# Ledger of designs, part 20: VH-VL binders against q95uq1

Target 1, 197 residues: q95uq1
Amino acid sequence: MSDNHEEESNVPAYVPGKHVSVDQLKQQDAEDEALKRYKESLLGTGVHAPKDDPRKLVIKEMKIQIEGRPDTIYPLDTKELIKEMKTKPFVLKESCHYKITLTFNIQHDIVSGLKQTNTVYRKGIKVSTEKHMLGSFAPQALAHSVTNPRHGWEEAPSGMLARGSYTAKVVFTDDDNEEHLSVEYAFSIKSDWKSDD
Key: E = the ipSAE of ESMFold2; O = the ipSAE of OpenDDE; V2 = 0.75 times the mean of E and O plus 0.25 times the DockQ between their complexes.

## First folded at step 4 (VH-VL)

Design g04 (framework fv_indenebart)
Fold by ESMFold2-Fast, scan of step 4:
Structure g04 (fold): chain C 197 residues (1-197), chain A 120 residues (1-120), chain B 115 residues (1-115)
Amino acid sequence: as target 1 above (197 residues)
Amino acid sequence: EVQLLESGGGLVQPGGSLRLSCAASGFTFSDYAMSWVRQAPGKGLEWVSSISGSGDSTYYADSVKGRFTISRDNSKNTLYLQMNSLRAEDTAVYYCARGYRDEWSYFDYWGQGTTVTVSS
Amino acid sequence: QAVLTQPASLSASPGASASLTCTLRSGINVGTYRIYWYQQKPGSPPQYLLRYKSDSDKQQGSGVPSRFSGSKDASANAGILLISGLQSEDEADYYCMIWHSDAYVFGGGTKLTVL
């Protein structure tokens, strides 16, 4: 396989004075007892992050659930797998009911106000932009999970004008507008399911 | 083939400024994180700064924070290092290095270097 | 307090093997880190050799012979670069590197002399 599928870098943004590691947070808390107790309740006394992996946000997988069909799971915990998303589009039948679940880890620091911005394109033209607030998350051993929509199902568009191939870009940012990750993916809206979809 | 070519080095007085450039060719520049690594005469390697492929994420060594700014222009396939408030300790050969495509930026290709001398 | 420590020099004979060490500071567990190795010959820029975290997480640089390999010594808290079948062209400075606390950190370098 061609290395053209690799992403350039998922290195977190560096903002002096705003970026604080887990170790640095614990040190700062020693000067403020109330804040120390609060942060220790979020981080735990033994939380560890890989020192050779600078990512604050690691998406382990994206699960696409379509009513009446088997779940589709995309592992996304490496740059290579994220790049492959562009070449392996999923299919939505017009008017189908679906939902998407992200399973992820937070490393190094608490991420406050994590949000995603999804921009959808057709033939290079921006079709829509949607923003979702995911919440605030701390480093922990167990992965976090967020499903959208939180309740029920989302409905895929329908009609001749809606059918076709789409690309999308999702950008994950926080309350400081720091970018953690960008993922590009592709999908198609079709009148019926195909055997290879 | 991958090629990185540094320029902009020279002799400057303490407190002065220089802007280094690195012209990249042979690969899709915007797909790769880029870094600056320096080496003082007769000394070892010291990482200076890194920037993501999009330019949205930057990292700096503690010794240069507040004085150096890394940036890139993906339309020109060029990496930059703006160096302000230069000190004698900044005297070094400055190498442009590319991040590895399969993983994080760990310098799979290096330029030939450009020499910065800070002296009165 | 250096994060990474390398011996300043090492000598070995042609055809022999050399083990170059990269020791992590007390309190930093080598088991967690991916260690990168670079070779620099006089008058040349550094060249990427390989990286090693574990037997399941390792990578060779393009054109790097298999006689160069990485490993770890947990008891010494050190990463190791092994060069087997030493050749005269292996005479160079060797640097280890890790990502630690939002920074890339290089070891001081080891000058390998092939005599």
Scores: ipSAE 0.000, ipTM 0.425, lowest interface PAE 19.2, mean pLDDT 79

Design g05 (framework fv_tixagevimab)
Fold by ESMFold2-Fast, scan of step 4:
Structure g05 (fold): chain C 197 residues (1-197), chain A 120 residues (1-120), chain B 109 residues (1-109)
Amino acid sequence: as target 1 above (197 residues)
Amino acid sequence: QMQLVQSGPEVKKPGTSVKVSCKASGFTFTHSAVQWVRQARGQRLEWIGWIVVGSGETNYAQKFQERVTITRDMSTSTAYMELSSLRSEDTAVYYCARERYGDWSPFDYWGQGTMVTVSS
Amino acid sequence: EIVLTQSPGTLSLSPGERATLSCRASQSVSSSFLAWYQQKPGQAPRLLIYAASSRATGIPDRFSGSGSGTDFTLTISRLEPEDFAVYYCQQYGYSPPLTFGQGTKVEIK
C-alpha cells in the first residue's frame, strides 16, 4: 500500500561510550543502579505521575550542543516555560556542528512510536518540515534522554541567504496520532559567534 | 472573592482604538497567562491572544495580529488588550481569563466581560 | 487550525434527564488539552471540565467528560434547573490558535 503514511525517520540511538576498563564499568553500573533505586524510592514504584498532571509526555529540558561551544539548556517542564521558549533564541554559526538532546519523563502509560515534527519559518513563511522518530518509552523514575541526530552531528546551513532569524514549531505525536506537546522556539544563523550570544 | 475585574463598556467610532483592562482582585498574577477572547451577540467564543504575565511574551491570532496589542502591569496585577482600526464587526463582549500552570487547567477565572460597541 | 464541531445544536430536555453533548475535532486533540465551559445569558463562561475528564474545582459530580482523539463527550447525569445553559468545548494545547466549538444549547422542554 503505497499511501501508507507511516515512516521511520531519525530514531534515538544508544550513545557509544569511550572504552573503559571492566572494573570501571562494573563500578559505574552498580552506582547507576543504586542511584536509580534511590530515585525510585523517592517517586514510588511504577507510574511516577502527580495526580494533578494528566500529561503523558513531560519534557524536562532541551539542550543545544554545539561542537566547541558551551551547551545551551532550556528547561521546559512547565506551561510558562513552554510558552516563553520563543523569547530566548539560540544562535548557530554557519556550518557549525550541532545536536539537540531532549530529557523527558513519560507518565501514566507507555508511549509507542513517539515522534517529532519540526516546521521552520522565516518571516512567517514555511521553509522546511522534517520528522524524527524518537522511539517508544515507558513510565520510569529516571528521565529518558534522546539525542537528534541519532548519528553524529547536524551541520547548520551556510551562505548569505541562510543567515537570519527563524522561528520553529515542534509537535510531538505517537503511533496513535495523539498530540502530546507543541513548542514554539526561535534561533538565528549568523556568520560568526558574537560576544553576548 | 477571587475574581478578574474588567473595565466598563465602550462605545467607539469606526477607525478608532479601544483599550480594555483586566485586574486581578483578591489575588495577584503569578505563574500564569492572561487570555483574551471575544463573543459577538449570539456567536461563538473567538480567541484573540495571550500574554505570559512573568515574561510579557505575547501570541496573537492571525486575524488580529496587525491590530491587537496585549500588555500587562505587574505592579497592579492588570492586563490590557488594545484593538485598533475598529470596524462594526468588532462589536462584541471582550473577556479576559486566567490560565495558571500548577494544575493544567485552561481558563479557571474569567472577567465579567466588557461590551465594545462600534458604530458611527 | 483545529475546528471543533458540537452536536446537537440544541438539546431540549426536562429536569432530571441525562444530557449527552458531543464535540468532534477536525484533527486529533490530546485529551490533556480539551475543556468544557458553561455559559448562561449575560454571564462569562465557567470552566466545568479540563483535560477531557477532570472536573474543575466546585463543579458537581453530575458533570463528567470523556473521549479521546477526535471525539469528546460531556455528560450531565441528572439535569438540575441551573444546568440549562449553552456549553462550549475548547482545545487549549500549545499549538495556537486556541479554538472553541460553536456551542450546544441545553434548554427546557
Scores: ipSAE 0.006, ipTM 0.526, lowest interface PAE 11.2, mean pLDDT 81

Design g06 (framework fv_zilovertamab)
Fold by ESMFold2-Fast, scan of step 4:
Structure g06 (fold): chain C 197 residues (1-197), chain A 119 residues (1-119), chain B 107 residues (1-107)
Amino acid sequence: as target 1 above (197 residues)
Amino acid sequence: QVQLQESGPGLVKPSQTLSLTCTVSGYTFTTYYIHWVRQAPGQGLEWMGWINPNSGGTSYAQKFKDRLTISKDTSKNQVVLTMTNMDPVDTATYYCARRYTDWGYFDYWGHGTLVTVSS
Amino acid sequence: DIVMTQTPLSLPVTPGEPASISCRASQSVGSYLAWYQQKPGQAPRLLIYDASNRATGIPPRFSGSGYGTDFTLTINNIESEDAAYYFCQQHYNTPYTFGEGTKVEIK
């Protein structure tokens, strides 16, 4: 164990509403306000994280876009929605063209070298692992958006052996190897779309 | 000044239903989730579930989901824990605690109320 | 469920000494870890959140460190008022889980 770890942020997080003496409250208010103004000045945007929300990466939604079909949108703004994602699988038709867009906010500090590692499983056996660099992002009011692939479309696999149910786990990390988020999801590759979709 | 206060019966008989109330003050009731956490005598803390007082949405630990209900009364700034079919092993101090969003931590806790389940 | 394991479970200390408590998660919880202090007959009190951030009103002798699966709570220059149970808690995933607790005793 080491107490000399580098800070990820020069601005400490704080919890409002704690009971302290009158003199301490006055001093804490002045210090908290000064730190907030300093951080806002440094970032140049006036944006700050919601109170008591420790997340540096907040994925607002994941959008599955399939050529010629309506978009499927998964809101991921809460732990409940993230946990439930694995129970709401999406379907890809063999050889369909698709792309995935992440819409997210960065809170507290600049995140450098944000990347995702996506591991796919079939019947408990690891099938593939892919790593994608998303970039470096600063806190800002408007959400960031990253689409993969950046250009054109991905093509879903085809063939009798490719059809079936899959599970996947995506982990978001940065250049400091900090893990920001892990999401489990499910999908299926089928020969045709459901007629009632 | 933020305060959370539990109230309810100190004694419950086996097979009966427990009802505990958490009354909050000193902040806007709908802005923080309210969680219930219990602690058996001499043992550790066990999370039971939460309610979002704004939406009425709830979540329960798997262990309790078949007999636990958490509800709210916004007009009274109260959250109510109801648990059916009490057993002696449910003897514990029950706490309510507040948490900002579902990503946060418990910044304020109630004093706790001891519930003894005995015949 | 994520299992939180604390060591040691009992920690006798002399006033003025440093004390360290370890908390290990069965899987990565990132930095989503909090530490609570509980004195006999009282509710838990938040000490540290997000692994290393000190809660408002908590003395600077308390500090937290770690990430992923390994976390440490350190109390420098321990005082007699610090005799209490200390619990770690992951707030990464439901169900939220706590360590067994460490009893810090003044000897």
Scores: ipSAE 0.006, ipTM 0.488, lowest interface PAE 10.7, mean pLDDT 82

Design g07 (framework fv_pimurutamab)
Fold by ESMFold2-Fast, scan of step 4:
Structure g07 (fold): chain C 197 residues (1-197), chain A 119 residues (1-119), chain B 107 residues (1-107)
Amino acid sequence: as target 1 above (197 residues)
Amino acid sequence: EVQLVESGGGLVQPGGSLRLSCAASGFTFSSYAMHWVRQAPGKGLEWLGVIYTGGSTDYGNEFTSRFTISRDNAKNSLYLQMNSLRAEDTAVYYCARGREYSDWYFDYWGQGTMVTVSS
Amino acid sequence: EIVLTQSPATLSLSPGERATLSCRASQSVGSYLAWYQQKPGQAPRLLIKDASNRATGIPARFSGSGSGTDFTLTISSLEPEDFAVYYCQQYSNYPLTFGGGTKVEIK
């Protein structure tokens, strides 16, 4: 490896003495232009949100998809439905393949660097924490959807120790660490779909 | 051209502190998320954390209490404050540029600055 | 955290030979995987992004493939400058993680 003291002693001399050529400036401008075009593509034509609803992220539903089984859909259109989620657990058979999709609207302004943090608990003990970068989302009439995992399926744990009741909390935050949404839900891992365990 | 240059490394005693700097040039610094990645001698790469365009930060689990990332967009500079340093923190520290917002592959890296923690 | 396992740890080959490097994720990362090259004393250099998209300025002999949990970096015909350590990195989930690296060395 390189010596850090030698790197530090040379760093200021190399950076401040660097002459930026016309070609280098053109390359920098092209990168900045790409970022500008990306931001402009998110804005599109103007979108107007209801003035009586100050929320930037409005949850619509949570869909539980299990390979080989019908989808389970939880409407979340109201705060009451969101609060009731934890009283309506869904079942995952051990080793089943599943994925969860959240559908939401963005209102008022672009939400930049939206991040989803999903924390799972069992008997009050944290079992897992997963953080997913979702991207930037512009206001639009049609809802956005985000699915975990992004590709393929997640596999449910298996074994006697994995079976039982779980609670989870998913929180949406952005680049400014503003919390846009928090949903608590519950599920159980069972030996079979019709099992009472 | 895009350039990132780290500085501030050196020899420090266990329990000590260091502040690393990364000077950015050749792009609109304020429009990019910036990351710190370290590499112990002869070992692999380890992600330390990110600072977003809005100034918020996220860290790898073990770094949240000891390491703090900050930035000064007016100076095109990124910083890493390291406290309570341990021998296992001995590494080359790189700053790296992430794509704006959601995709965190690193298209540009600094040359690195070496931090040695020993008594 | 997602663990990335690279194999083999060391690959000993001669110039002109094909190199095939593997990266396996402990859970699906979709296509959110990048490959980097690192030469002694140098910073890593981005080779491949989004599993298969070659970064600007990277020679055509480098290619990436795969999705989900199984990924491959291929160097179709090794040049002397290609003998280096190669790392995969996922950016699907926090914390961001790297594989342990594969060293491509001269036989």
Scores: ipSAE 0.005, ipTM 0.494, lowest interface PAE 13.3, mean pLDDT 81

Design g08 (framework fv_sonavibart)
Fold by ESMFold2-Fast, scan of step 4:
Structure g08 (fold): chain C 197 residues (1-197), chain A 123 residues (1-123), chain B 103 residues (1-103)
Amino acid sequence: as target 1 above (197 residues)
Amino acid sequence: QVQLQQSGPGLVKPSQTLSLTCAISGDSISSNSAAWNWIRQSPSRGLEWLGRTYYRSKWYNDYAESVKSRITINPDTSKNQFSLQLNSVTPEDTAVYYCARHYDSTWEYFDYWGQGTMVTVSS
Amino acid sequence: DIQMTQSPSSLSASVGDRVTITCRTSQSISNYLNWYQQKPGKAPKLLIYSASSLQSGVPSRFSGSGSGTDFTLTISSLQPEDFATYYCQQFDTFGQGTKVEIK
């Protein structure tokens, strides 16, 4: 759902598309007023990366929102937290409405055509493979945020055959076929919410 | 094949309520992969999205901020149709009104459109 | 809100010409851009979705390209039935339109 009065004054809106470094943008024609403002916006937001961190994609957190329930947040900004993800399953009540938001930073260079491939398994059998285009993102100090579904809510499956434990693997790639990250996680579909969920 | 057929009055007086209907064939209004939209077109404002209704275990409505206080979009599952009500119309609401299907939340495009209804708001 | 600007606002062309229309967005939208054709007195018709996917039944002379903030609609060899207004769209926002008129 778009918000007509959403404010993003502290975040550069424009991303040039294909893979382009910040240094290349600085070398372009300064007579273009709009282009000058765009470059100044990128520079002003602290477009830089730690020298000892080669990652282009740093997932800060994954947030699971369920209609009528508190948000569940998984921090994912370290290798240890990513490994722990599969040991901390989340619960979806059958037919519940949910959405998942990723908060992340891009470092070093623009990432073009960032894609998410999510494969779900039950008892070792592949149940589904879903591919989502997330977008093209520039390095900036403020984290990027992407929600799936992009609009509205997703509905959890229902029925006796749908209830049970699942595992999933999500892989992030880009237009250059570079694999940035792979995360394994787990969830279950239940007939009702429990106090320990 | 999917078809959207519009009906409703073409002339409305200022301060009255505009009411239009869109009948759907070839798809269910309760389809989980669709959203049902109203879009208008005027020389001054161009193509302008007004709102949508869609079903995901329950009905949801989204409305554009510019009309949010005056607009209601209502699905009718028994007739497989949806309606637009726009209250307190002014001459600025003069436009061609279209209904359109929004296909799959991933792509967010309008694949089928109604024929359009020209609505004039004048005294 | 994401602003969408089409260029040019209008152009004059002859049958057989290659026509290029651009759409620029104020924020990156990945490939979630769609193109529509509208003829006088008719509803818009979907031509291209997801920046580059040709809608079923649309002639192959129409193509789309781009990602992020810069997108292009190309008609490789303009036909008489192609004189129309073309719109780009992202979610619930439309560009202002580009009119393709006879030279």
Scores: ipSAE 0.012, ipTM 0.552, lowest interface PAE 9.0, mean pLDDT 82

## First folded at step 7 (VH-VL)

Design g1 (framework fv_indenebart; at its last look DockQ between E and O 0.06; V2 from the best seeds 0.00; counts 0 for: pae E 15.0 > 2, placed apart)
Fold by ESMFold2, look of step 7:
Structure g1 (fold): chain C 197 residues (1-197), chain A 120 residues (1-120), chain B 115 residues (1-115)
Amino acid sequence: as target 1 above (197 residues)
Amino acid sequence: EVQLLESGGGLVQPGGSLRLSCAASGFTFSSYAMSWVRQAPGKGLEWVSSISPSGGYTYYADSVKGRFTISRDNSKNTLYLQMNSLRAEDTAVYYCAKRYTSWGDYFDYWGQGTTVTVSS
Amino acid sequence: QAVLTQPASLSASPGASASLTCTLRSGINVGTYRIYWYQQKPGSPPQYLLRYKSDSDKQQGSGVPSRFSGSKDASANAGILLISGLQSEDEADYYCMTWHDSAYVFGGGTKLTVL
């Protein structure tokens, strides 16, 4: 399972600044000191990142929790594992209750206004899009995690028309809509946990 | 069946260096985080270091930061621990351990260990 | 201050139960921590037994007998490993572990003697 500290991270929202005039800069000196101390309180010590990796957001795993069953865990901390994820679909029994947790690291600098967008496809046709505003995240040694839904459980669709294979794409963007990461994955909705294949 | 085989231990003077290896088999090595855990003679267990499945992220106990370097070669299914500036308190059996997940779960398989002795 | 504290030794009779404690340092609360347990017999590496956070978030290691179980004592700020129906083969060192402050932390271990 994900580190519980990541699920309980209470990083306050960071508000991006704007370039201002010389007169505004005089007024900003005292306010900047308060903001500076706030930013410094977000940045931990002991963070580690790969030497040649410029990414600010790096996915570590995706976990599918199903009520009453063992978790399914996908490690995603290599480019190869991320690419391969689409070829390793997980199964949801129709009407099951589930959660999806994504675990990621933030490195180099704070990411402000992070937004998660998950788009689901059936046979190439967009079926749904869900957006979640996540907030601001600082670099730290422990990974951050986000669980959807945050409270309660999601229920898988049911019925003959709902059964079948799905693909999905989860994308992380910031305040300026800069894309930090996208992951493609796949799943099936079946009447039974068993699989013929 | 999962197998982990440590090697590279030995007798070293203080300030010296050793490189430990752990040969892994019986699982997809590149999909799992790996760790080193040590046990000094007559003492308990102490976590030393962990490395992510890709090798992109490393973590160290405060007692070894700056002196030890964990690494892995996924093409050879091998985990390494480079130990520099060795001290008497580094004397221990060093275990290679496989983690159940990438980041946050228990050590499900352990090797037999390799002994490092640091003495003048 | 050690993060996890275990008594150095515990003795119990065959067929009885042993309750091994793993106490968290003052200022941190066992209720939000997942506690892992390992058994180590002389000359052997540790073996994973089980983990416990709550009755809905626990897991028994593969092949570990059901007479081993985990729980917590919130008033003592401690994780508990219960071993019922003690057998001679249960004589071993037992370690608790958790993730704390960016590190895996082990307790000092308890030597269980079955007399």
Scores: ipSAE 0.000, ipTM 0.460, lowest interface PAE 15.0, mean pLDDT 80
Fold by OpenDDE, look of step 7:
Structure g1 (fold): chain C 197 residues (1-197), chain A 120 residues (1-120), chain B 115 residues (1-115)
Amino acid sequence: as target 1 above (197 residues)
Amino acid sequence: EVQLLESGGGLVQPGGSLRLSCAASGFTFSSYAMSWVRQAPGKGLEWVSSISPSGGYTYYADSVKGRFTISRDNSKNTLYLQMNSLRAEDTAVYYCAKRYTSWGDYFDYWGQGTTVTVSS
Amino acid sequence: QAVLTQPASLSASPGASASLTCTLRSGINVGTYRIYWYQQKPGSPPQYLLRYKSDSDKQQGSGVPSRFSGSKDASANAGILLISGLQSEDEADYYCMTWHDSAYVFGGGTKLTVL
């Protein structure tokens, strides 16, 4: 009798609703307790948005975590750093376990139905596409972090055909298909951790 | 080469309506935020409105809120500005402007402008 | 009071330096804002020159001569456009701009005359 504990992902079923601004949300009489809880969960305490930055999603960091290895951290505070990331590929040993964490701020408004699309390319050919529904994010004092996979680790491909250089593109889009961010990175799959210097 | 071509300007009476268009070429139109900026005769620049790449987000200057509507048709590479309840103070050259990034930043390319004159 | 204030006009000689100011309204700290600069010649649309927030956060427009530079004067709460080695072709209107409170805001513009 395998107790399939369906972990009820307490992620409130995002009902794709009309984009409601933070200001509109603040003005709505919270007669609905569910809406209050939702607002509280999203808005947190201390919503400060920079008045001179129109961006709604601001990436801060990409972190590559590999089991048994040091983390690789890419600061992404500037456009230059984002561009530089593509020139600094990280190494995945074949069959290693890894996960990627993206850290970002939300500014000005709630971003509803945020979706992450990861596309991987080898020699210019698309080899994989993954789509992750992240949910809705409100402006808050602390940066948001999203890790893929959410649970456990991803296993790097193995074998002669898997080894080589890859490029990847991560795109963040909302319910309205608005692109908030695109970042590109590079990595290599190797038989060992030794960088071919 | 990036090109922005405004049209739809003309003479209109106070209280009238006008629709401006901006035809864009030379870049992936759907990937960039767009804006309208106007300049009254012999005056400075005034931002009017901005729209996100998908059109999901719009911004307006207080002077035009409730009267003007910015929109876009990405399938036609065209930006629009519907202007209602026009006033004499709306008289200006209206520039279509491309934004440097998808979210905005500065205006990196401008059209030649189209003239709107609101007069009795 | 306007968010950005510019002198209406400035005159300088060829070869000299011109310093154009963009003063932020009281209560807004210039140190936290990115200031954008545009040049407009008669009969033409504005052209982007540069942006400046800090020495570590600045960008020059494509094809813009190095004699154009951005800075700030914290004591004056102002963005500064410096034009070194003035040329006759630099005669134009100059506008500063910033994003503020979900709006783009332009200064009133400065007419630079090269005498």
Scores: ipSAE 0.029, ipTM 0.637, lowest interface PAE 4.3, mean pLDDT 87
ESMFold2 (binder alone), look of step 7: mean pLDDT 93; pTM 0.930

